# Ledger of designs, part 8: VH-VL binders against q9umr5

Target 1, 268 residues: q9umr5
Amino acid sequence: SYKPVIVVHGLFDSSYSFRHLLEYINETHPGTVVTVLDLFDGRESLRPLWEQVQGFREAVVPIMAKAPQGVHLICYSQGGLVCRALLSVMDDHNVDSFISLSSPQMGQYGDTDYLKWLFPTSMRSNLYRICYSPWGQEFSICNYWHDPHHDDLYLNASSFLALINGERDHPNATVWRKNFLRVGHLVLIGGPDDGVITPWQSSFFGFYDANETVLEMEEQLVYLRDSFGLKTLLARGAIVRCPMAGISHTAWHSNRTLYETCIEPWLS

## First folded at step 1 (VH-VL)

Design a3b (framework fv_acimtamig)
Fold by ESMFold2-Fast, scan of step 1:
Structure a3b (fold): chain C 268 residues (1-268), chain A 125 residues (1-125), chain B 106 residues (1-106)
Amino acid sequence: as target 1 above (268 residues)
Amino acid sequence: QVQLVQSGAEVKKPGESLKVSCKASGYTFTNYYMHWVRQAPGQGLEWMGIISPYGGSTSYAQKFQGRVTMTRDTSTSTVYMELSSLRSEDTAVYYCAKDTYYEFWSGYSDAFDIWGQGTLVTVSS
Amino acid sequence: SYVLTQPSSVSVAPGQTATISCGGHNIGRKNVHWYQQRPGQSPVLVIYEDSNRPSGIPERFSGSNSGNTATLTISGTQAMDEADYYCQAWDSYTVVFGGGTKLTVL
């Protein structure tokens, strides 16, 4: 009797990473059909996000078609951005709960160990030179790079995040907003000890201003203009915020207390 | 140098409990999942379970039915595997093995890139 | 429960190509890893994610994975390649190993 659950993984990830999540769901909601999508695994997760959206769309269509009472999405890290785009581009999605696990919904602006390894002398302040080029936009991580000191470049060059957030105009924006608003619940999960998502409040649609002061969702232009429906969803009571301290980036799908507190209640 | 060093060989009687240690060095202990795999004499590899050194969360193979417990100590970069109610068929070499799953990034592979030297456990009357 | 099937043994002459199969339902949808184990030693990862070689593994080792069969190929086999070879895949939240193949180089 439980709705099926579709899981979308993150950067350098695969379905294998969700083994603990599957066990938790089986314990609390036995009989739930959980499909962890095995697309764009490992290095393929670096492909442009619009390419990933197309592939995941093809995979979710038959699952949604077989579940007329609806489905739930659990989308981790970068996967949360894929799911945002899916909800906007699909005219016929029947998603009840969209559960976003520590996803950089307003983008990423932080030094990572991987970036430091690749470019030891490079800092987050210089990544805009690579990411906001046509070549850089062929990589998923650059599709949601959001440098608050070069907002003009972000708005002009971002082929993905600026468009799905309604920060830049697009012919399909009105249809994308209408489609996104069909979601039953938007469950946002994240926390200060994540260590990867920077600022961590990006998981809750908060982000840096030009002085690197974090502004919450309600102070963002995309919220105030209701560009893709956040203000409407909040007014409807459809946005759930579940912050939790003490959880590192790779533990969101593997922590029982987090599951019981933030995920379990939304898996009808 | 990345390496896993396990505790020494053990001889046990049926009904006793086993506790094997695996000490990690040369990398950030909390960034990678650790697995336990055993191999009975002349037999193949058998997966026992996985532990997160950071969070302490575990998942076990169904075959062991509440007999196995995995723990870790972050202060010593050591994981432990305890197996209770030992039987003669538990005679095996027990290995710890490091997953390629990264803490600061989602795991990109479930391959076991580094293995401990193995701990021979003999269970006999 | 998910099962991976390997032949018990494979024999090849020095310098010839050895192939070791790993059969599993829809295994082509899973990541397959291969391990080499010499007597009295720990397993060594020789191929990960179907076809990638770890640093230090000779180019003569290669892998493929499609449909219901993954294959480890060792070209120009040498005496030092004599060992047991195991394939590995996951199924949901469980790790599964094949039964192992003893490679003999005569």
Scores: ipSAE 0.000, ipTM 0.409, lowest interface PAE 15.5, mean pLDDT 87

Design a3c (framework fv_acimtamig)
Fold by ESMFold2-Fast, scan of step 1:
Structure a3c (fold): chain C 268 residues (1-268), chain A 123 residues (1-123), chain B 106 residues (1-106)
Amino acid sequence: as target 1 above (268 residues)
Amino acid sequence: QVQLVQSGAEVKKPGESLKVSCKASGYTFTNYYMHWVRQAPGQGLEWMGIISPYGGSTSYAQKFQGRVTMTRDTSTSTVYMELSSLRSEDTAVYYCARGLEYSSPYDYYMDVWGQGTLVTVSS
Amino acid sequence: SYVLTQPSSVSVAPGQTATISCGGHNIGRKNVHWYQQRPGQSPVLVIYEDSNRPSGIPERFSGSNSGNTATLTISGTQAMDEADYYCQAWDSYTVVFGGGTKLTVL
């Protein structure tokens, strides 16, 4: 039978958002046990990402223990960063496919409705003043705010993303890299019409340089240094890149063509 | 409340192996990394390595790579440090020390320390 | 490899402010932790992440870190503060300790 699937939602989201995804999985892989984690829903998704990682870890441990042949993760938006950290801190995870649905893997630098709900008067150019403070780092969205014009502040103040990406040296980096490298497949999904994730190439480990020119994954220092294992995974043939145009941020989990093209092949 | 209790003092000859235990209590054993640090008589602290008690993943200081092995037993909440090919320079007090919770964003520090295990290596 | 330099000893009269330095190239870009070790005892964490105190550590202990020097400051020093003090930082996937400073209170 099919390996169990664990789903982790995004910012201001809940398990209900994945009803269409569950329908698609049931149609193509009937009998699959799918658990959509009902933790940190709605406003609780603003809690610090390390707090969310702890809660999600406690929830996934018994699921993984019951599935000796492995599990798959489908992680949407901010949830993809939670899953990145889970794979690094869990030294015995048995994840086969980690499917990242439009997650800002290198960070976020863009004005969105989510940002305006939390900081109504802010612009992307001045959000670094809030996010790179100790107070700001108590909010999940600030944990992956990556201002390319204030990279020194990002590297020094980011309590989450800079650490899990190995952009700042950290004592746990060697252990986190070893753990992350146990993943069977890293399936990266995203696209130019997302409208929220900025730059959209962040979903593929691309990001802005200081001139806001996008550099792709293979040009990133984290890849070149192999800080958490991207270069090793790519050499192993374990990274899958599946870009798709025409999909808005809230539609990644409810588009049948995307599911059939980018997700279904990785759900053994 | 949180406590680390280490095994007793040992006397070893050069070329032998050492195995020190550290039993944890008062917290969720698998949620915190564990470090091993030693201190030669009259000298400073020297880091040996770290272990994740959850799955047993380890990282060792380069000086000890190839000679040190760290393991754990989750059923007894105990970590072990084994050091092989002992030399007189390995005479020291060996400490286990609780590191950061696995989800911590901070640089390493050790908040709770065992009482230490004196190991004397002499011919 | 990265080296943290501490003075071997510091002497202070009771009630005076003791300062213990920890020198390292660009140490201000790192986070520094401080441990107190009394004779025959295990180390005790007194400062973490440059300036934070663990629960139970008196407010007279404070820390700072800038440029090439991190500093542990003990105001109103008491006889009970007499101990060895070690700074600690992280570099190149390893924990680095300073050589330790013996604090003598008169």
Scores: ipSAE 0.000, ipTM 0.425, lowest interface PAE 16.0, mean pLDDT 89

Design a3d (framework fv_acimtamig)
Fold by ESMFold2-Fast, scan of step 1:
Structure a3d (fold): chain C 268 residues (1-268), chain A 122 residues (1-122), chain B 106 residues (1-106)
Amino acid sequence: as target 1 above (268 residues)
Amino acid sequence: QVQLVQSGAEVKKPGESLKVSCKASGYTFTNYYMHWVRQAPGQGLEWMGIISPYGGSTSYAQKFQGRVTMTRDTSTSTVYMELSSLRSEDTAVYYCARDYPGSYFDELGDYWGQGTLVTVSS
Amino acid sequence: SYVLTQPSSVSVAPGQTATISCGGHNIGRKNVHWYQQRPGQSPVLVIYEDSNRPSGIPERFSGSNSGNTATLTISGTQAMDEADYYCQAWDSYTVVFGGGTKLTVL
């Protein structure tokens, strides 16, 4: 038998988005128990990320308890950040593979329909004024807004991403790192044709410097300091990087070739 | 056993270029950053920069920006540090050092090469 | 731009506790490593991430880091501990070393 799989959706999403993913898993790993969490669906996905982490934590505890052999996480888009925090705050998780589907792990700095819906008159260059306010931090999308031209404001105002990435100090940082390091495999998936995640390399812990030049994971301060365990995981051989071109943001969970190449090998 | 073996001592004239090699063995070469650090006679340790053997990405100390270049050859598990426009102040022992791998492997430390003495004089 | 300040020398009698400081603005928010260098040899890591000892480093070596000061402590100091000691921290994308402290055991 196969380990259970827990799926966490993204911004403005629901379990329905994963119907093809479930079909693929059933074809290649028949009998796998897959739970797609129907929490913070649709507009509720705009709730602060720490609130979402608490809700998802309560939902995954009984699933993990019933699977002493371990579980796998598949976390899409914003959901990948929820899963990052889950793995850090849970002292007792038994996650084997954490599969991150096109998630902005170092943050987002790009205009999208979602941001224009919420802040229609703001350009990405000016959104820092809204997102780095206490009011803006009540919206999930602002919790991972990372303006490379205003790192001082990001570090001071980000109530979520700067903390889980260890970019700003937190009393629980050492415990969060210890917990995260229990993961068996960190599988990073993303690509240049995503069209939403900006820069797309954020899915691989790369990000813009102040000149909007993308620096990869190994040049990031969080990696160099091993703030939450990336350098340790890479040294252990536990990080898998699976970039794929030709896939748009809403297609990562419904592309068969992507599934066979990047996801299927990690669902023991 | 992890081992870093550097090229031999060199004597250079002002204005020339230096290229030091560091051959790694005993671990997966592409999994660890490599630092270059120098030490002038009787002085402390001075960081020059870092290279990713996997992607080839580099970051240099501001003092050396524009005259240092770090490269690697994955087929030979070797990193290189080239320093141009040499001055007498560049006389030092140059070290390569494998980056600390994190706390998962308690047995793994930060490993240093034996050092390469470079003398720059007219 | 970021600077780590160490005393140039520290002297202790055999068996006494040696304390070597490393001063830096908000250094307690950074990870500090400590290196030992004996004459003519490459540096050896003795403390990593503020307070952890690599395998093979005696229990006599310990570290702490808070506020503006990181400290290396060597209890029951032995003659073999005579060396230069360097603290090291990351600042942004660069590595910074302290100026080094010469430990003398007399």
Scores: ipSAE 0.005, ipTM 0.409, lowest interface PAE 16.3, mean pLDDT 87

Design a3e (framework fv_acimtamig)
Fold by ESMFold2-Fast, scan of step 1:
Structure a3e (fold): chain C 268 residues (1-268), chain A 124 residues (1-124), chain B 106 residues (1-106)
Amino acid sequence: as target 1 above (268 residues)
Amino acid sequence: QVQLVQSGAEVKKPGESLKVSCKASGYTFTNYYMHWVRQAPGQGLEWMGIISPYGGSTSYAQKFQGRVTMTRDTSTSTVYMELSSLRSEDTAVYYCATEGWELLSYDYYGMDVWGQGTLVTVSS
Amino acid sequence: SYVLTQPSSVSVAPGQTATISCGGHNIGRKNVHWYQQRPGQSPVLVIYEDSNRPSGIPERFSGSNSGNTATLTISGTQAMDEADYYCQAWDSYTVVFGGGTKLTVL
């Protein structure tokens, strides 16, 4: 029998985006119980990420309790950050595979059409003025806005990403690290043709330095200090990197080749 | 103002394919989901599926899975619904409809703007 | 499969209150939208998210949703309200419509 799968969607998204993913899982792992969480759908996905974490936590607790062998998480885009926080705040999670599907794990810094929907007159260079205010931190997208030219403001004002990445101190950091380290596998998926996640290497814990040069995970202070366990997980052989070219942001959950290559092997 | 204009009526034979267009204007085309809903003569509304015009992501009703394909062209602000292997039971008015919302709003508006409908007759 | 049940018809005199029900298992946990359709015309959204009115919809239209029943209420019903009314909800991956209610104003 296969472990249950819990799916967490992204920004301006909902459960109906995952119809193809469910078909693939049913074909390769028939009998798998898949729960796509219908929380914070559409415009509700703009709610602060800590509010979303609390709501998703309440939904996943009974699912995990009924699965003593463990569960798998598939978390798409912004949903990957929700799942990062869930794994840290849940003292008794039993997650085997955490599959992060093109999620901005080190943050977002890009002028995409996607962001222009929310802030049509704002350039990426000016968004820090909005996002790093108390008002801006009431919106999910600002919770992971990471301006490499204003890293001091990011560290001081980010109420979510800087905390879960251990870049900013928090009283619960030691417990959050212990909880996160219980995960069996951290499967990172992303690619250069995504078109939304900027830089795309953010899905693999890479990010811009002050000159907008991408530094990979192993060069990040977060990794070097092992702030929430990335270095420990990598040493344990628990981090899987699965980059794929040719896939746009809204196609990660509906591409069969991606599913077979990057997702299917981790759904025991 | 927001408007959806659909292609004209069509007559098809069983086994053929249907492709209906829906051209959007008066809003940012990529910001709103587009639904396809049909209505057989004297019958109720039946949901066929949804497409995100941004990336082309789709989800279809189980009844139409394997026969329906939804696509979009961002350069013309147009969505398409193609239904293959037509049967006489596919005779219906086909509607496109979009969900609206306001910038930084948490409210859902339902399907607030509908196209005028496209009558498709499938006859032997 | 999730099913929404509506009465086939409701008849009221002008000025009276019309009530149209939409039954579904735990529908009170879902967002319900209501559409008005006049013969030969496209549907018009009259209520969204259980009880909210779109701009331009008269105040005499109201909605509620609790338990297993969502309700559309039209107070002071006018001849122009004569139409078919459909409730709509989401069930996981799909949109579901009720069968429709024909409102007759005599």
Scores: ipSAE 0.000, ipTM 0.406, lowest interface PAE 14.9, mean pLDDT 87

Design a3f (framework fv_acimtamig)
Fold by ESMFold2-Fast, scan of step 1:
Structure a3f (fold): chain C 268 residues (1-268), chain A 123 residues (1-123), chain B 106 residues (1-106)
Amino acid sequence: as target 1 above (268 residues)
Amino acid sequence: QVQLVQSGAEVKKPGESLKVSCKASGYTFTNYYMHWVRQAPGQGLEWMGIISPYGGSTSYAQKFQGRVTMTRDTSTSTVYMELSSLRSEDTAVYYCARSEYLYDSSGYPLDYWGQGTLVTVSS
Amino acid sequence: SYVLTQPSSVSVAPGQTATISCGGHNIGRKNVHWYQQRPGQSPVLVIYEDSNRPSGIPERFSGSNSGNTATLTISGTQAMDEADYYCQAWDSYTVVFGGGTKLTVL
């Protein structure tokens, strides 16, 4: 039998968005128990990410306990950051494949329809004024806002991403790294036509430098310092990179070719 | 009660630098922006820039870029404004003023102002 | 660069209505704030977000904002209202002040 799959949705999303994904899994891996977590839906996805992590943690504990052979995570967009934190804060997770579906793992720096809905007159160059305030850090989108022109402010003010990426010191960092390293496979998915995640290489732990030139994962200080285990995972052969062109942000969970190429192989 | 208390009057010579302080009390210092606004004798209000006390991020009016520096000390709830390479045209009353964090460019008012610091620049 | 234009001076007799205009391109799409500055004193917020009064500001102060003009209105003007008045709006993330209007109550 196949390991259970837990699905975590993204910003302004809900469990309903994954009906095509569930159909694909049922076709290729019949009998798989798939749980799409119905927490922090719609507007509630704006809640601080640490609050979401706590709620999702409480939901995944009984699922993992019933599956001693392990589980798989499929985590979409903002949900990929929730799953990053779950793998670090859980001393006893049994996740085999963590499939990160177009998630801004190094952060977001770009104008999108989601950002314009929440901050309609904002410019990406000025959003740091709001996001790096205590008030701004009460919104999930600001928890992973990463302005490359104000990296010092990101490092000092980010209450979530800078901590979970080991970019700023935290008392729990050693334990979080040990917990994260228990993951079997880190499957990174994303592409240039996403249109929301900016830069799209953030889904692969690449990001802008101060000149807005993208530096890939192996050039990042977090990788070079092995702050939370990326270098160790890569050395183990546990990181899978699956870029695909031609896929928009809302299509990652409903594209059959993407599923067959990037997701299906990791659902043992 | 919200109060902004500024440092005392200064007399400077051309070419020197100026550093004015603004001590905040009666509210959570890191939850509001602080602005600096100056007013030359008989002239209108001129915005110099803004600082977020939470992270220390700053933005300056183009006219003052390269000459002005704004800093803060969260332990004393104090904001500082330094202006270098002083000229006689920099003679003015310098004000600090508070505003709520921006949600968008529609903006909030400068709701509380310091008492002002008179700076005279003369040889 | 965004510019707010005010008349340099307005004169009224005590008890009359004073109106001070603030002109700006599409200013009606922005929030306009008004400050009163008496001689030797700091500016005081008298109207915020076009038409709202802070606590302690008399109800004879009112404001409006539409199209290309925002207006501060002072009904039953008193000698104590003699001051400079400044309108202010945000353009992008910069603060823009009008040039100021000297209100003389004779």
Scores: ipSAE 0.000, ipTM 0.403, lowest interface PAE 16.7, mean pLDDT 88

Design a3g (framework fv_acimtamig)
Fold by ESMFold2-Fast, scan of step 1:
Structure a3g (fold): chain C 268 residues (1-268), chain A 123 residues (1-123), chain B 106 residues (1-106)
Amino acid sequence: as target 1 above (268 residues)
Amino acid sequence: QVQLVQSGAEVKKPGESLKVSCKASGYTFTNYYMHWVRQAPGQGLEWMGIISPYGGSTSYAQKFQGRVTMTRDTSTSTVYMELSSLRSEDTAVYYCARVDYFGSGEYYPFDYWGQGTLVTVSS
Amino acid sequence: SYVLTQPSSVSVAPGQTATISCGGHNIGRKNVHWYQQRPGQSPVLVIYEDSNRPSGIPERFSGSNSGNTATLTISGTQAMDEADYYCQAWDSYTVVFGGGTKLTVL
């Protein structure tokens, strides 16, 4: 039999979005116990990411405790950042595969419909004024807003992403790194046709420099310093990169070819 | 040639405040966390808290929350531990000790310790 | 709160093997470090990450960590090994020390 799978949704999302994913898993791995967490659904997905991490942590503890052989995580979009933090703050997680579906692992810098809904008159070039305020940090989307033209403000004001990436020091960074490194496999999925995650390479720990030129993971300071274990994981052979073209942001959890190519192989 | 050199012994009265310094040399000051650990006479090691010399972020043990403050000065490669509202039971040797943060693998021990600062709180 | 439990004292004759235990719930899932402290001196790291020796620490020192117990082992114990020994682990966002074990070699 197969290890249990825990699914964490994204911004303005709910467990309903994963119906197709559950069908695919049932077809290829019959008998798998899949738990789709329906915490912070819809508008509640805007709550601060540290608050969401606390709630999801409480939900995953009993699931992990019942599965001594380990569990798999499938975490979509914003949910991938929640799962990053879960793996760091949990001293006793037993996650084998962490499958990140198009998550902005290095942050977001783009004008998307989600941001226009919250800040309809703001452009990406001036959103830093709102997001890097204490008020703005009360919204999850601002917790991973990463303006490459105001990196000093991002490093100082980001209450979540800069800390979890080790881009700004934190007293817990050493234990967070140790905890994260227990993961069996880090499976990164994303692609150029996503249309929401900007730059799309953020899903693979690439990001813009100050000139908006994308630097890949191996050129990032967080990788070079091994701040939370990316370099160690890569050396261990534990990082899987699975880019796929032709998939829009809301289709990562409902495309059969994507599932068979990038997800299915990691569900033991 | 890593060295952590602490300030000299102090005698304090109950209710006063203590400020101990720890001057680092022989390495890049901002690449290592600094911790404070104390030891009462004949007793074990008791963790007080941690400070990041890079960002200045701190975290304190619950027992000392509200009484302890840790700071650093990057220009002098020095960390400070200040303890207020002193009591006789605060009599102890106070140590600074460093922990590697940036890429030392999964190992997080206290690799170097200061020589200790004896603080006696007596009326 | 997370607690590490050590015996208060261990006595061995010169040349015998000393074992010092460090008990904690699921401590085998944590990294355990060991420190040696001689009277009037600062602690010295003797074992890190369960079983690794720093440069300068004799091969006589070894460690293990499994289940609910971590163990420091000193083979061929010498008079110079007489000291207090402390285990240490991280619990979430805090550092936890064991109560210490006084090793007497006589």
Scores: ipSAE 0.000, ipTM 0.390, lowest interface PAE 18.3, mean pLDDT 88

Design a3h (framework fv_acimtamig)
Fold by ESMFold2-Fast, scan of step 1:
Structure a3h (fold): chain C 268 residues (1-268), chain A 122 residues (1-122), chain B 106 residues (1-106)
Amino acid sequence: as target 1 above (268 residues)
Amino acid sequence: QVQLVQSGAEVKKPGESLKVSCKASGYTFTNYYMHWVRQAPGQGLEWMGIISPYGGSTSYAQKFQGRVTMTRDTSTSTVYMELSSLRSEDTAVYYCAKLGDSYGYIDAFDIWGQGTLVTVSS
Amino acid sequence: SYVLTQPSSVSVAPGQTATISCGGHNIGRKNVHWYQQRPGQSPVLVIYEDSNRPSGIPERFSGSNSGNTATLTISGTQAMDEADYYCQAWDSYTVVFGGGTKLTVL
């Protein structure tokens, strides 16, 4: 009776991270078919995002085909960007709720342990030198690196995020917008204590200007121009914003209060 | 088969408005942004702006802000460019242009309309 | 505003190599496209994304882009190559064209 739920993990992550989330769903919506996609796990999560989109697309097609009443997506961290692209490239998706758990929807600009592991001598101010090269764009994390001090490099070199956000032209942009607009609800979740997603407002389509002042979604050109449908979705009442303090990056999928407040209401 | 066909040449007086059309065929009209570019006699190419055929959203070059309006009609696969308060300096060939269709990050104008000559004189 | 600078004209003898430059601050970090425009005709894309040729464009057309200069190179230049050539790049959400270069084959 409940729509199936598809879960997409994040950077250096795997299906194992969602055991608590599955427990919560089983308690509140018993009988829900939950599929945690076991693709691009661990180190493979570093593969280019367009490669990941292709793999996840192939995995979700049969699930969606078996659920004519629709499915829900729960997409964590980097996985939220994969899901953004899936909704745009699939001409036939039937997603009702797209639940984005602390995903850098406008990009990432921050020094984190994950970046230090990959690029131990790099500071965030210098990472643009690596990320905006052809070599750097072969790594998923560089596909959504958004340096607000080198916006021209980001717009030219980003092979993924700038395109799906409509910040750089793409031949398929109009079809991607049509496809994305079929989503029933865009549920955005994030918070100030995440500690990894920088700025944390990126999870809500806010981002730094050139002075590192955060401008919220409604001040972004992608929103004002309705490049992929955010303004249209907001006008429909289809965007849900659910910020929560006190949750670190690795805890979004294992906090009961967050689940009950931000996720459970959207799992019809 | 992919082509853009523009409306015919026009003669206008200063202070009037012009409206040029560009009809697309051979591809899915709403899949690609359409741009407008003009060229004054003996001069270079000047970008005017962009329109989304799906959503109708537009962005204009600063020089034309307040004077230019771009629209589209999805039922006829046609985009329009209107320019108001015409001056003799607006005498130019006006082109519509579509971005390339190869997947893989091509952001070049692969198909151009034949151009519409607009002469502004008293 | 971002500016692309091209020489107004370039002359070359038939069969020789013509080079047309396009200067811009950190242009090597942008995709540069090149268009050929013969008198009375619409522009035609001859190079896209710095160095790629569209179908139907001869192999003698090539491009490069690094630092502050993008270059269009035409080897074995023929009389039919006489035209105006424009470079084009993106500055954020706006399209920027170079001023154009008239190529004359002597």
Scores: ipSAE 0.006, ipTM 0.390, lowest interface PAE 16.9, mean pLDDT 87

